# Ledger of designs, part 28: VH-VL binders against q7z443r523to685

Target 1, 163 residues: q7z443r523to685
Amino acid sequence: TSLNMSTHQLTITVNVTSLEKSLIVSIDPDSPLLMTLYLGFQYQPNCTHFHLNITLPKDKVWQKDEEYTWVLNPEHLQHGIGTYYITAVLSERQEGAQQTPSLVSVITAVTQCYYWEIHNQTWSSAGCQVGPQSTILRTQCLCNHLTFFASDFFVVPRTVNVE
Below, E stands for the ipSAE of ESMFold2; O stands for the ipSAE of OpenDDE; V2 stands for 0.75 times the mean of E and O plus 0.25 times the DockQ between their complexes.

## First folded at step 11 (VH-VL; framework fv_levilimab)

Design Vf6 (at its last look DockQ between E and O 0.64; V2 from the best seeds 0.64)
Fold by ESMFold2, look of step 11:
Structure Vf6 (fold): chain C 163 residues (1-163), chain A 122 residues (1-122), chain B 111 residues (1-111)
Amino acid sequence: as target 1 above (163 residues)
Amino acid sequence: QVQLVQSGGGLVQPGGSLRLSCAASGFTFSSYGMSWVRQAPGKGLEWVSGIYSGGSTHYGDSVKGRFTISRDNAKNTVYLQLNSLRAEDTAMYYCARGSRYGRGSPDYFDYWGQGTLVTVSS
Amino acid sequence: DIQLTQSPSSVSVSVGERVTIDCKSSQSVLYSSKNYLNWYQQKPGQAPQLLIYWASTRESGVPDRFSGSGSGTDFTLTISSLQAEDAAVYYCQQYYSIPYTFGQGTKLEIK
């Protein structure tokens, strides 16, 4: 994964290698910025050409670490194995204000919900998906059954300034 | 000059209903979240409900399903509809201004209204 | 739910002395280098007033004798050189996680 920051945009590149894992994108600006994220498969998206978008901070959260987190489940990533691009467009309506650099940290992670399948004595993900309250530090598992659960992570942290 | 002027309240019987109002002035109301916080006589503070500037809502466990928070940005007013009232709902109810950061969250209570007493008794 | 426990429950102190009030959170309220914890003062018959936000930042107009410290789960409000008008109940409050919760309060009396 990689970052490209210009005027009021941030580009995040992730390589998806599994059709069963969820992608978590967490952005940590040093001040509460408004932004819109656009997802594209094998192209850089923009506000008129994208597969999916989200506006951050989220409209409603239950915990502060959810505000700048985008959870992309396997159904959102069914465009294929390969490179996904995320363009984050930051607020541009600060004319006349004193210009200060903004620190933006970006972490991407992949995760998947597993439960212990007693019959096969193995971990399975059947009937489970990663929920919207997930963060880089924890996975919300939404399952159609009640069993013992676990999850995994791979994390790529970044910190950038925004001019 | 930020002001939050509350109205409504009074004596109601158990099972009854009441609507509290909080009229805001001196700031851009539509950019801020708003909350209601209550205080039973002689007791501490309890967060009751909050509403984002965009209209999304949260409720405390003790009031879920009975109370409804709403806002009217054209009137700069936040409301709390109290239904199925119980004796334990007797309290001073305060409206409080939230933050404008991000989406206008109903937290960080920097300005409070004067309070409106709700008494639930037969 | 995040429970906040204050200590002491009450304290009686003379003008000019200092007092500390502790607030213990059942879970961390730290995220992104900010502690989502506030302190409020409530004088008799009045609405609460914000004193400290983000654990240690004084609200505008609050005298510098009030200070907040701590991080994660352990927080302290310090009032130095007490004045008679500081007699009040003091509350900590977290806004990290829904539902937002308050400590049970600390009553400060001036001897």
Scores: ipSAE 0.609, ipTM 0.843, lowest interface PAE 1.0, mean pLDDT 84
Fold by OpenDDE, look of step 11:
Structure Vf6 (fold): chain C 163 residues (1-163), chain A 122 residues (1-122), chain B 111 residues (1-111)
Amino acid sequence: as target 1 above (163 residues)
Amino acid sequence: QVQLVQSGGGLVQPGGSLRLSCAASGFTFSSYGMSWVRQAPGKGLEWVSGIYSGGSTHYGDSVKGRFTISRDNAKNTVYLQLNSLRAEDTAMYYCARGSRYGRGSPDYFDYWGQGTLVTVSS
Amino acid sequence: DIQLTQSPSSVSVSVGERVTIDCKSSQSVLYSSKNYLNWYQQKPGQAPQLLIYWASTRESGVPDRFSGSGSGTDFTLTISSLQAEDAAVYYCQQYYSIPYTFGQGTKLEIK
């Protein structure tokens, strides 16, 4: 979904159905933008009322596709199962940034890292979390043990409102 | 006009240290990332290190743990501390300005310093 | 690491002729609609100079005879009509992922 960011902000609505998975939010502008994302649970957040925030693009990345990706781990989503709202507010543009309106594509997905638990003969996520370098294209798994790992990945339906 | 003026470098023995400086002018230094790129004699270009406008740093594998990039925004200067120098570190070192986009990433280099020669030899 | 391989490694061309230099990436450097690939020119005894960024955008002050094309993993720098002052080594460079990497360079000589 592509949106015109000629407005000051947009709101992403995501239904979280699991507290054990990480939420990946990718906001992909067609040109570099500076923005702040605010997370809210069961309310629309703003710059003064939010649970968590992040400024994009990230100031340190290993790959460019990380710049506009927000990884929300279960601890960030501890508020409960339900509707989360993410408000993206455009910040003052940096020197050299394009001034023309930008199109923004938003993708939301959930993912988790799993390993095969031999004793229980099941996949487990114990001791593993999705790393901050994860994107829509790849999952970074950070675990406190060394086993055979896998990950799931699901695109989560969202509603985007431009305000 | 944008200018990058380098200083430091010289001849050192293996295991020695040097500090390179790159003084910037003609632009808002604090808003830009900076990188160091080196070129061994008769060879190609190698990215060495980068520092974001916010201070975050990255290093090439060949220099990680030995080199340190830093910046002083008050002085409009980026530095490269070269420790535990090896013969293979012999090169012309260039500082370069990163892009204006994002949060000051040291990604593409639109302006370059004049270069500083570092020679590591016993 | 992303490896960039340029071809040819060297070429000698007469003034007025068309020159193409290729750069192949070991993996895609395309994200969204942008290719994170640059071209530099380095003349003898000088620091490199940026020619093209985002694969096809010409840097200010760069002559129109220089152009960049390509996407994903295959890129080309084109000089439509070679001039004597274009004798240099040309490098492609990716800034999609850390570490940033350069091609091995293409030495362009004038016949």
Scores: ipSAE 0.672, ipTM 0.882, lowest interface PAE 0.7, mean pLDDT 91
ESMFold2 (binder alone), look of step 11: mean pLDDT 92; pTM 0.946

## First folded at step 12 (VH-VL; framework fv_levilimab)

Design Vg1 (at its last look DockQ between E and O 0.53; V2 from the best seeds 0.53)
Fold by OpenDDE, look of step 12:
Structure Vg1 (fold): chain C 163 residues (1-163), chain A 121 residues (1-121), chain B 111 residues (1-111)
Amino acid sequence: as target 1 above (163 residues)
Amino acid sequence: QVQLVQSGGGLVQPGGSLRLSCAASGFTFSSYGMSWVRQAPGKGLEWVSGIYRGGSTHYGDSVKGRFTISRDNAKNTVYLQLNSLRAEDTAMYYCARGRYFGGYPDYFDYWGQGTLVTVSS
Amino acid sequence: DIQLTQSPSSVSVSVGERVTIDCKSSQSVLYSSKNYLNWYQQKPGQAPQLLIYWASTRESGVPDRFSGSGSGTDFTLTISSLQAEDAAVYYCQQYYTIPYTFGQGTKLEIK
């Protein structure tokens, strides 16, 4: 979904149906910009009322697709099943940039890391969580054990990084 | 106009240390990432280190644990501390500005004049 | 790490001729319709100068005879009509993934 940021902010609405999965929020601006994202549960958050916030682009990344990606793990979504709101507030633009409305593409996805549990012959997420370097293109899986791992199919699985 | 003026460098023995400085002017220094790129005599370019506008840092594998990049926004200066120098560290060192606002030291539109570091016994 | 391989390593060309320099990446540097690949020019005794960014966007002040093309893993720098002042070493560079890496360089000499 593409949104025109003609205003100073945009709101992303996500219906969370599982608290066992992580939420991936990807924002792709047409030009570099600084923004702050605020998370709210069952209300539209702002700069003074929110559960969690992040500034994008991230201050440290390994690949470019991480710059405008926010990974929300179950602990970040502990407020319950329901509608989460993310308000993105534009902070700054690049020096000399054209004062035209910014086009922003937003993608949201849910994902989880799984491993093959040999005894039960089933996939399990026990001991695994989605890492902060995950994107819509790849899932970083952080597990406290070593097995055969996979990611949820709700995210386009290109690369699975297991650490 | 954008300017990057480098200082430091020189001749040092193996195991020695040097500190390079790069003074920036003509732009909002705090809004940009900076990198150091080096070039051994007669060789190609090698990215050495980068620092984000927020102060986070990256290093090439060849210099990890030995080099430290830092910045002083009040002085509009980026630094490279070179410790435990080796012969293979001999190179022309360039500071370079990351092109884009957002503070990433990723691609470089302005470069310093370079400073030569020679490591020899 | 992403390796960039340039070809040729060196070339000698007459003034007015067309020159092409290739850069191949060990993996794709394409994301969201943007190629994170740049070209630099380094003249003797000087610091590198940015020519092209995003694979095909010419930096301000760069002559029109310079152009960049390609996508994914294969890129080309083209000088449509070589000038004497274009004698230099040219480097491609990716900034998709840390560590940032350069090609080994292409030395362009004037006949």
Scores: ipSAE 0.393, ipTM 0.809, lowest interface PAE 1.2, mean pLDDT 91
Fold by ESMFold2, look of step 12:
Structure Vg1 (fold): chain C 163 residues (1-163), chain A 121 residues (1-121), chain B 111 residues (1-111)
Amino acid sequence: as target 1 above (163 residues)
Amino acid sequence: QVQLVQSGGGLVQPGGSLRLSCAASGFTFSSYGMSWVRQAPGKGLEWVSGIYRGGSTHYGDSVKGRFTISRDNAKNTVYLQLNSLRAEDTAMYYCARGRYFGGYPDYFDYWGQGTLVTVSS
Amino acid sequence: DIQLTQSPSSVSVSVGERVTIDCKSSQSVLYSSKNYLNWYQQKPGQAPQLLIYWASTRESGVPDRFSGSGSGTDFTLTISSLQAEDAAVYYCQQYYTIPYTFGQGTKLEIK
């Protein structure tokens, strides 16, 4: 779903139901746009009150679908199960953004990497992490062993507020 | 007016080294990514390396581990250090300007004049 | 790696004629409604020059006789009324994924 961003800020609300999966947040503008994202648990974050932040587009990518993707691993989400808020703020402070609206696409999803544990004949996540090249199109799995692997991917409900 | 002026290059033996320079003017150099693209005589174009405005780098597989891209924002200059040169590295080397937003080395709107590197056995 | 295949490899045409150059990508270069594919012109003895970015957007100062079209894996550069100065080699280039790659080039000659 696309949103018209004619202001400096929007807030994404997502409910996290598992502390074992990674959260993928995609905020893709239709034209080049600089922004900073702030993460908060059970409160709306801002530039002075947040758990974690990132600047988009990222400072190094291998593929274009990575530029506006934030990967939040379980270690980033150990604040608890519940409501997380993401505030996206434009780097520019001029009024031009309010007079020249831009389309922004927001997608949130959860994903987890698994490998086939041969001795137990079962899928396990131990020793595997969702990597920083993960996006809404693909999941990068980083494992400390060389076995067969797979991943899941589920788009999750979210609410987006502008202003 | 945007200009990219290249220097360096020349004849070297296999296993030798060179440093190519690309001096920029007419834009805010520190805000842009930069790339090197090469063209063997009579052949097509090959992307060699790129550097983000923040200093992060990428290399093509054929040069990874042998070439090093770097930048000096005080001198408005991007460099390509060519080490362990092989005959297949013989080419015209171009520097190219990347994009402003994010400082990515992936948009080639302005190119230098080219610098020839010849590696002869 | 994404391979780009251009066709034809060369073409010889008269001034005023229409020329079409195709570029086929081994993988889609489309993301978020944008195609990460450029077209470049390289005249004899010169560095390449950007003509088209995002598959269809002309760079500033490029004559309107140059147009780009296509999406996903199939792209076309069209020169609608050939001029003598258009003799060059034309390259498509993807910047969707590392390493960035170019097509093998299409040589355009004036008869």
Scores: ipSAE 0.658, ipTM 0.865, lowest interface PAE 1.0, mean pLDDT 87
ESMFold2 (binder alone), look of step 12: mean pLDDT 91; pTM 0.942

Design Vg2 (at its last look DockQ between E and O 0.56; V2 from the best seeds 0.59)
Fold by OpenDDE, look of step 12:
Structure Vg2 (fold): chain C 163 residues (1-163), chain A 120 residues (1-120), chain B 111 residues (1-111)
Amino acid sequence: as target 1 above (163 residues)
Amino acid sequence: QVQLVQSGGGLVQPGGSLRLSCAASGFTFSSYGMSWVRQAPGKGLEWVSGIRSGGSTYYGDSVKGRFTISRDNAKNTVYLQLNSLRAEDTAMYYCARDRFGGYEDYFDYWGQGTLVTVSS
Amino acid sequence: DIQLTQSPSSVSVSVGERVTIDCKSSQSVLYSSKNYLNWYQQKPGQAPQLLIYWASTRESGVPDRFSGSGSGTDFTLTISSLQAEDAAVYYCQQYYTIPYTFGQGTKLEIK
């Protein structure tokens, strides 16, 4: 899904139904943009009222697809089950970037890392966390034990309002 | 016009140290990443290290723990500190402007190069 | 790490002839419809110069006879009509994954 960023900000609405999974937010512009994302629970956040924020593109990345991805772990979503709002505020275009109207692709997904618990014959997420290098294309699993690992991945419906 | 002017190369013994400098002009230095690329005599290009506009640093495996990249935005200069030098570090070292952000990612401007020779 | 393999390693061609240099990537460097693959030209005794970025976009000032094509893992640099001043070593380079990596280079000589 692509949006025309003719305005200075957009708001993403995501309904979080599990506090055990991580939320992956991808806001990928068609040209270099500097933006700040603000997270709010049950309210639309802004630059002065938010639970958490991040500036994109990330400065520390190892692959290109990480630049405009925000990984929100359960600890970041500790506010409860319900509607989360993410406001993206555009700052400026990077020097040398194309000056054409910006298209932004927004994707939201939930994921978790699992391992096979042999004794209980079930998948468990105990001791495992989704890593910050995760994207909509891959899940980084950080676990404090060694075993056979897997992950799930689900695209989460969202509403995007351009303001 | 964009310019990258390098200095700091020379001859050094194994185990020695050198500091390379690359002075930038003609653009907003703080908005760009910078990289160092080296070329051993008669060999190809090897990416050595990079520093993003935000200050994050990266290193090739061959130089990790020995080389340090840094920048001084006030002086429009990027540095490469070379420690524990080895014979295999002998190369022409180039600084390059790293256009980071979005989809424009390439080395569009290069310094003139500085030769580093590690020999007993 | 992403490995880039160029072919051929060297080639000798007459002025006016067509030249193609291939670059194969060990994994895809395509993301959001952009290929993070660049081509550089290095003439003897000089620093490398950017020729092509995003696999197919020609850098400003680069002659029209130079073109880049390909996507994903297979890329090609083409010189439609070789000129004497094109004698150089050409490198492909991926900008998708740290560490950045170069091909081994292709030495182009004028016959």
Scores: ipSAE 0.675, ipTM 0.873, lowest interface PAE 0.7, mean pLDDT 92
Fold by ESMFold2, look of step 12:
Structure Vg2 (fold): chain C 163 residues (1-163), chain A 120 residues (1-120), chain B 111 residues (1-111)
Amino acid sequence: as target 1 above (163 residues)
Amino acid sequence: QVQLVQSGGGLVQPGGSLRLSCAASGFTFSSYGMSWVRQAPGKGLEWVSGIRSGGSTYYGDSVKGRFTISRDNAKNTVYLQLNSLRAEDTAMYYCARDRFGGYEDYFDYWGQGTLVTVSS
Amino acid sequence: DIQLTQSPSSVSVSVGERVTIDCKSSQSVLYSSKNYLNWYQQKPGQAPQLLIYWASTRESGVPDRFSGSGSGTDFTLTISSLQAEDAAVYYCQQYYTIPYTFGQGTKLEIK
């Protein structure tokens, strides 16, 4: 994956090699920062042309590691295997912020929830999804059944300076 | 000049209700989160509830299901509805401002406090 | 829930002395190189006032004699040259996870 910085935006590039895993995108500004992320498949998105967006920090958050985390499940990534672009745009209005950030770090991870299927004696993902409270530190598994669960991770960090 | 002016306290019987108000001035109210923190007589501080600029609400374990926080951005006011009051809810209630839409969660300005007494 | 334990529960010291107040967290409040731990001062009959946030950053207008240190689970507030107006109760507060919690307080008295 790679990062590119221009005036008030960042471009994150990630190559998706599996249609069954979830992508977690974590932004870590060194001071509070309001931003909007846009997702594009094989093109760089912007505010008028995108597949999906999110505003960070998220409104419903219980822990600090959740605030700047975007969870993209397989249904969000169904355009295929290949290169996804994420454009992070800093909002013109930074509500109540004490200072401008000088560093922005980006971490991406791929994860999937599994449960032990007793009948088949195997791990399965059926009926389980990676939940919105997932972060690079932990995976929330939302299942429609009671079973034992596990998850996996692959992480790629990046850092960008901001004036 | 940032000001938080509280009202709405008083003496209430167990099981009763009150609504506390906190009127804000001197800043763009809709851009900040607000919290309520209480202090029982002679005791320490307890975070009670918070509301972010986007409207999400949060509650401490001791008040969840009984208290409701809300805000009216047109009136620059945050409210705390206290229901099913118990003797243990007797405290000084403070409202406090929370920077960056309520995501920084360190409280830089506090109201003067409003006493709630629950006594039979 | 994260429990914060302060020590000592109270101190009585003279003007000009150095005072140290500790705060221990039941779990780490460190994320992304920041410690989500505040210190507040509450004088008798007054609302609390913010002294320190992010464990070591002084709020604007707070005198240099107040300093915060520590990381992870162990934190310290130091008053390097005590003044008479510093008589108060001091609280640490974590804001890493909801519900936010406070230490039980440390009462500082001037002899």
Scores: ipSAE 0.521, ipTM 0.784, lowest interface PAE 1.5, mean pLDDT 84
ESMFold2 (binder alone), look of step 12: mean pLDDT 92; pTM 0.940

Design Vg3 (at its last look DockQ between E and O 0.61; V2 from the best seeds 0.00; counts 0 for: pae E 3.5 > 2)
Fold by ESMFold2, look of step 12:
Structure Vg3 (fold): chain C 163 residues (1-163), chain A 120 residues (1-120), chain B 111 residues (1-111)
Amino acid sequence: as target 1 above (163 residues)
Amino acid sequence: QVQLVQSGGGLVQPGGSLRLSCAASGFTFSSYGMSWVRQAPGKGLEWVSGIYRGGSTYYGDSVKGRFTISRDNAKNTVYLQLNSLRAEDTAMYYCARDRFGGYEDYFDYWGQGTLVTVSS
Amino acid sequence: DIQLTQSPSSVSVSVGERVTIDCKSSQSVLYSSKNYLNWYQQKPGQAPQLLIYWASTRESGVPDRFSGSGSGTDFTLTISSLQAEDAAVYYCQQYYSIPYTFGQGTKLEIK
């Protein structure tokens, strides 16, 4: 979905139903914007009270679709199954300053890497992890073995609020 | 108004080292990324290395492990340390400004070029 | 790595004529409605100069006779009314993914 950003803050609410899948949060601003995201479990985070944060666009990327993507692996989500809140705080840039509201699109998804375990004739995640270069367009799978791999992906329903 | 002034080139033997400098003026240096692009005599352009405004560094495959890019924001200067030089590194080396420090990696201002010749 | 292939490798045309230069990318450079593809002009003995960014946006001070078009993998630089000062080598460059890469160049000569 897309939002009109007339303020410098928005809140994303995501209901996490599995501790084994990775959460991907993708923000697509219509212009280059600097922002900081704060993660909270069952509370609305801010710049002084949060579990994790990230600054976007990321400084260490290899492709443009990675710049505004936050990958939250199960280790980041070990606070529990339930509602996670993400507060995005926008910063103005001198070169890209906006005099009118910016349009921001937000997509959230979950994904997991699998491989075919031939002797059990089943898919398994053992030895595979979702990598930090994953986006809503592709899943990076980091595995410690060479077999046939697959990943799943689906959009997670969420609520987005603008302050 | 924006100016990039390069120095540090010259002749060097294979296996040798050289350090290129690019001094910037006319803009807020710390807010921009910088890159080095080279051009062998009679050949096209090759991106060599880049440094983002946040300090992350990147290298082309042909120079990875041999070249090191760095910046000194207090001196408004970007450097390229060339180690283990080979004859194929002979080129004109340009420094260039990345307009928005990694958002829009296009090179809007270029230095005058510095020739590096690797010959025994 | 994304490879960019330009065609033709060289072209010789008269003043006032129209020239097109193609750039084909080995992978799409389109993301979020923007094409991460630039065009540069390099005159003899000079550093390159930015002409076009985002495939079709002219840099400030670039004459209207230069235009860029295309999307995804196929891009074109067009000079609609060639002037003598346009003799140069033209390069496309992608900034979609690192390492950034240039096309091999297209040399434009005046007959």
Scores: ipSAE 0.282, ipTM 0.718, lowest interface PAE 3.5, mean pLDDT 82
Fold by OpenDDE, look of step 12:
Structure Vg3 (fold): chain C 163 residues (1-163), chain A 120 residues (1-120), chain B 111 residues (1-111)
Amino acid sequence: as target 1 above (163 residues)
Amino acid sequence: QVQLVQSGGGLVQPGGSLRLSCAASGFTFSSYGMSWVRQAPGKGLEWVSGIYRGGSTYYGDSVKGRFTISRDNAKNTVYLQLNSLRAEDTAMYYCARDRFGGYEDYFDYWGQGTLVTVSS
Amino acid sequence: DIQLTQSPSSVSVSVGERVTIDCKSSQSVLYSSKNYLNWYQQKPGQAPQLLIYWASTRESGVPDRFSGSGSGTDFTLTISSLQAEDAAVYYCQQYYSIPYTFGQGTKLEIK
């Protein structure tokens, strides 16, 4: 979904139907933007009322596709099943950036890390968590055991990092 | 106009230390990332270290654990602390501005360079 | 790490001729419709200077005879009509992932 950033903020609405999966939020601006994202459950959050926030682009990234990606793990979505709202508030454009109206593409996806449980002959997520370096292109899996891992992301990740 | 002025190079023995400085002017320093790139005599360019506007630091594998990048936004200066220097660290060291300090990370301005020579 | 390989390593060309320098990356540096690949020029005794960013965007002040093309893993720097002052070493560089990496350089000499 592409949005025209004619205002100073946008709201992303996500219906969370599972508390066992992580939510990946990708915001792709056409030019460098400084923004703060606020998470709310069953309400539209703002800078003074929110459950969690993050500033994008991320200061610590290893690849460009991480800069405007927010990974929300089950512990961040502990408020329950229902509608989550993410308000993105624009702070300012980075110095030297183009001043043309910005287009912002937003992608939301749910994912989880799984391993093959041999005894039950099924995929299990036990002991595994989606890492903060995950994007819509790759999944970072942080697990406390060593097995064959996979993810149920709609887009097949390029890489699965196991730590 | 944008300027990057370097200092702090010199001759040092193996195992020694140096501190490089790069003073910036002509732009909002705190809005940009900075990097150090080095060039051994007669060789190509090698990215050494980077610091983003939020303070996160990154290092090339060859210098991890030995070099430390830092910045003082009040002084518009980026530093590179060189410890445990080796002969292979001998190079011209350049500071460079990382444009937009995040989304667009190309080096649009460079310092004049400072020579570091590690020799016994 | 992303490795960049330039070709040729050196070339001697007469003034007025066309010059092409290739840069191949070990993985794609394309993201959000932009290629995170830059070209730098380094003249003898000088610091590098940015020529092209985003693979094809010419930096301000760079002569029109310089152009960049390519996408994904294959990139080319072109000098349409070589001038005497273009004698230098040229480097491609990716900023898609940390660590940033450079090609090994292409030395361009005037014949």
Scores: ipSAE 0.253, ipTM 0.758, lowest interface PAE 1.8, mean pLDDT 89
ESMFold2 (binder alone), look of step 12: mean pLDDT 92; pTM 0.940

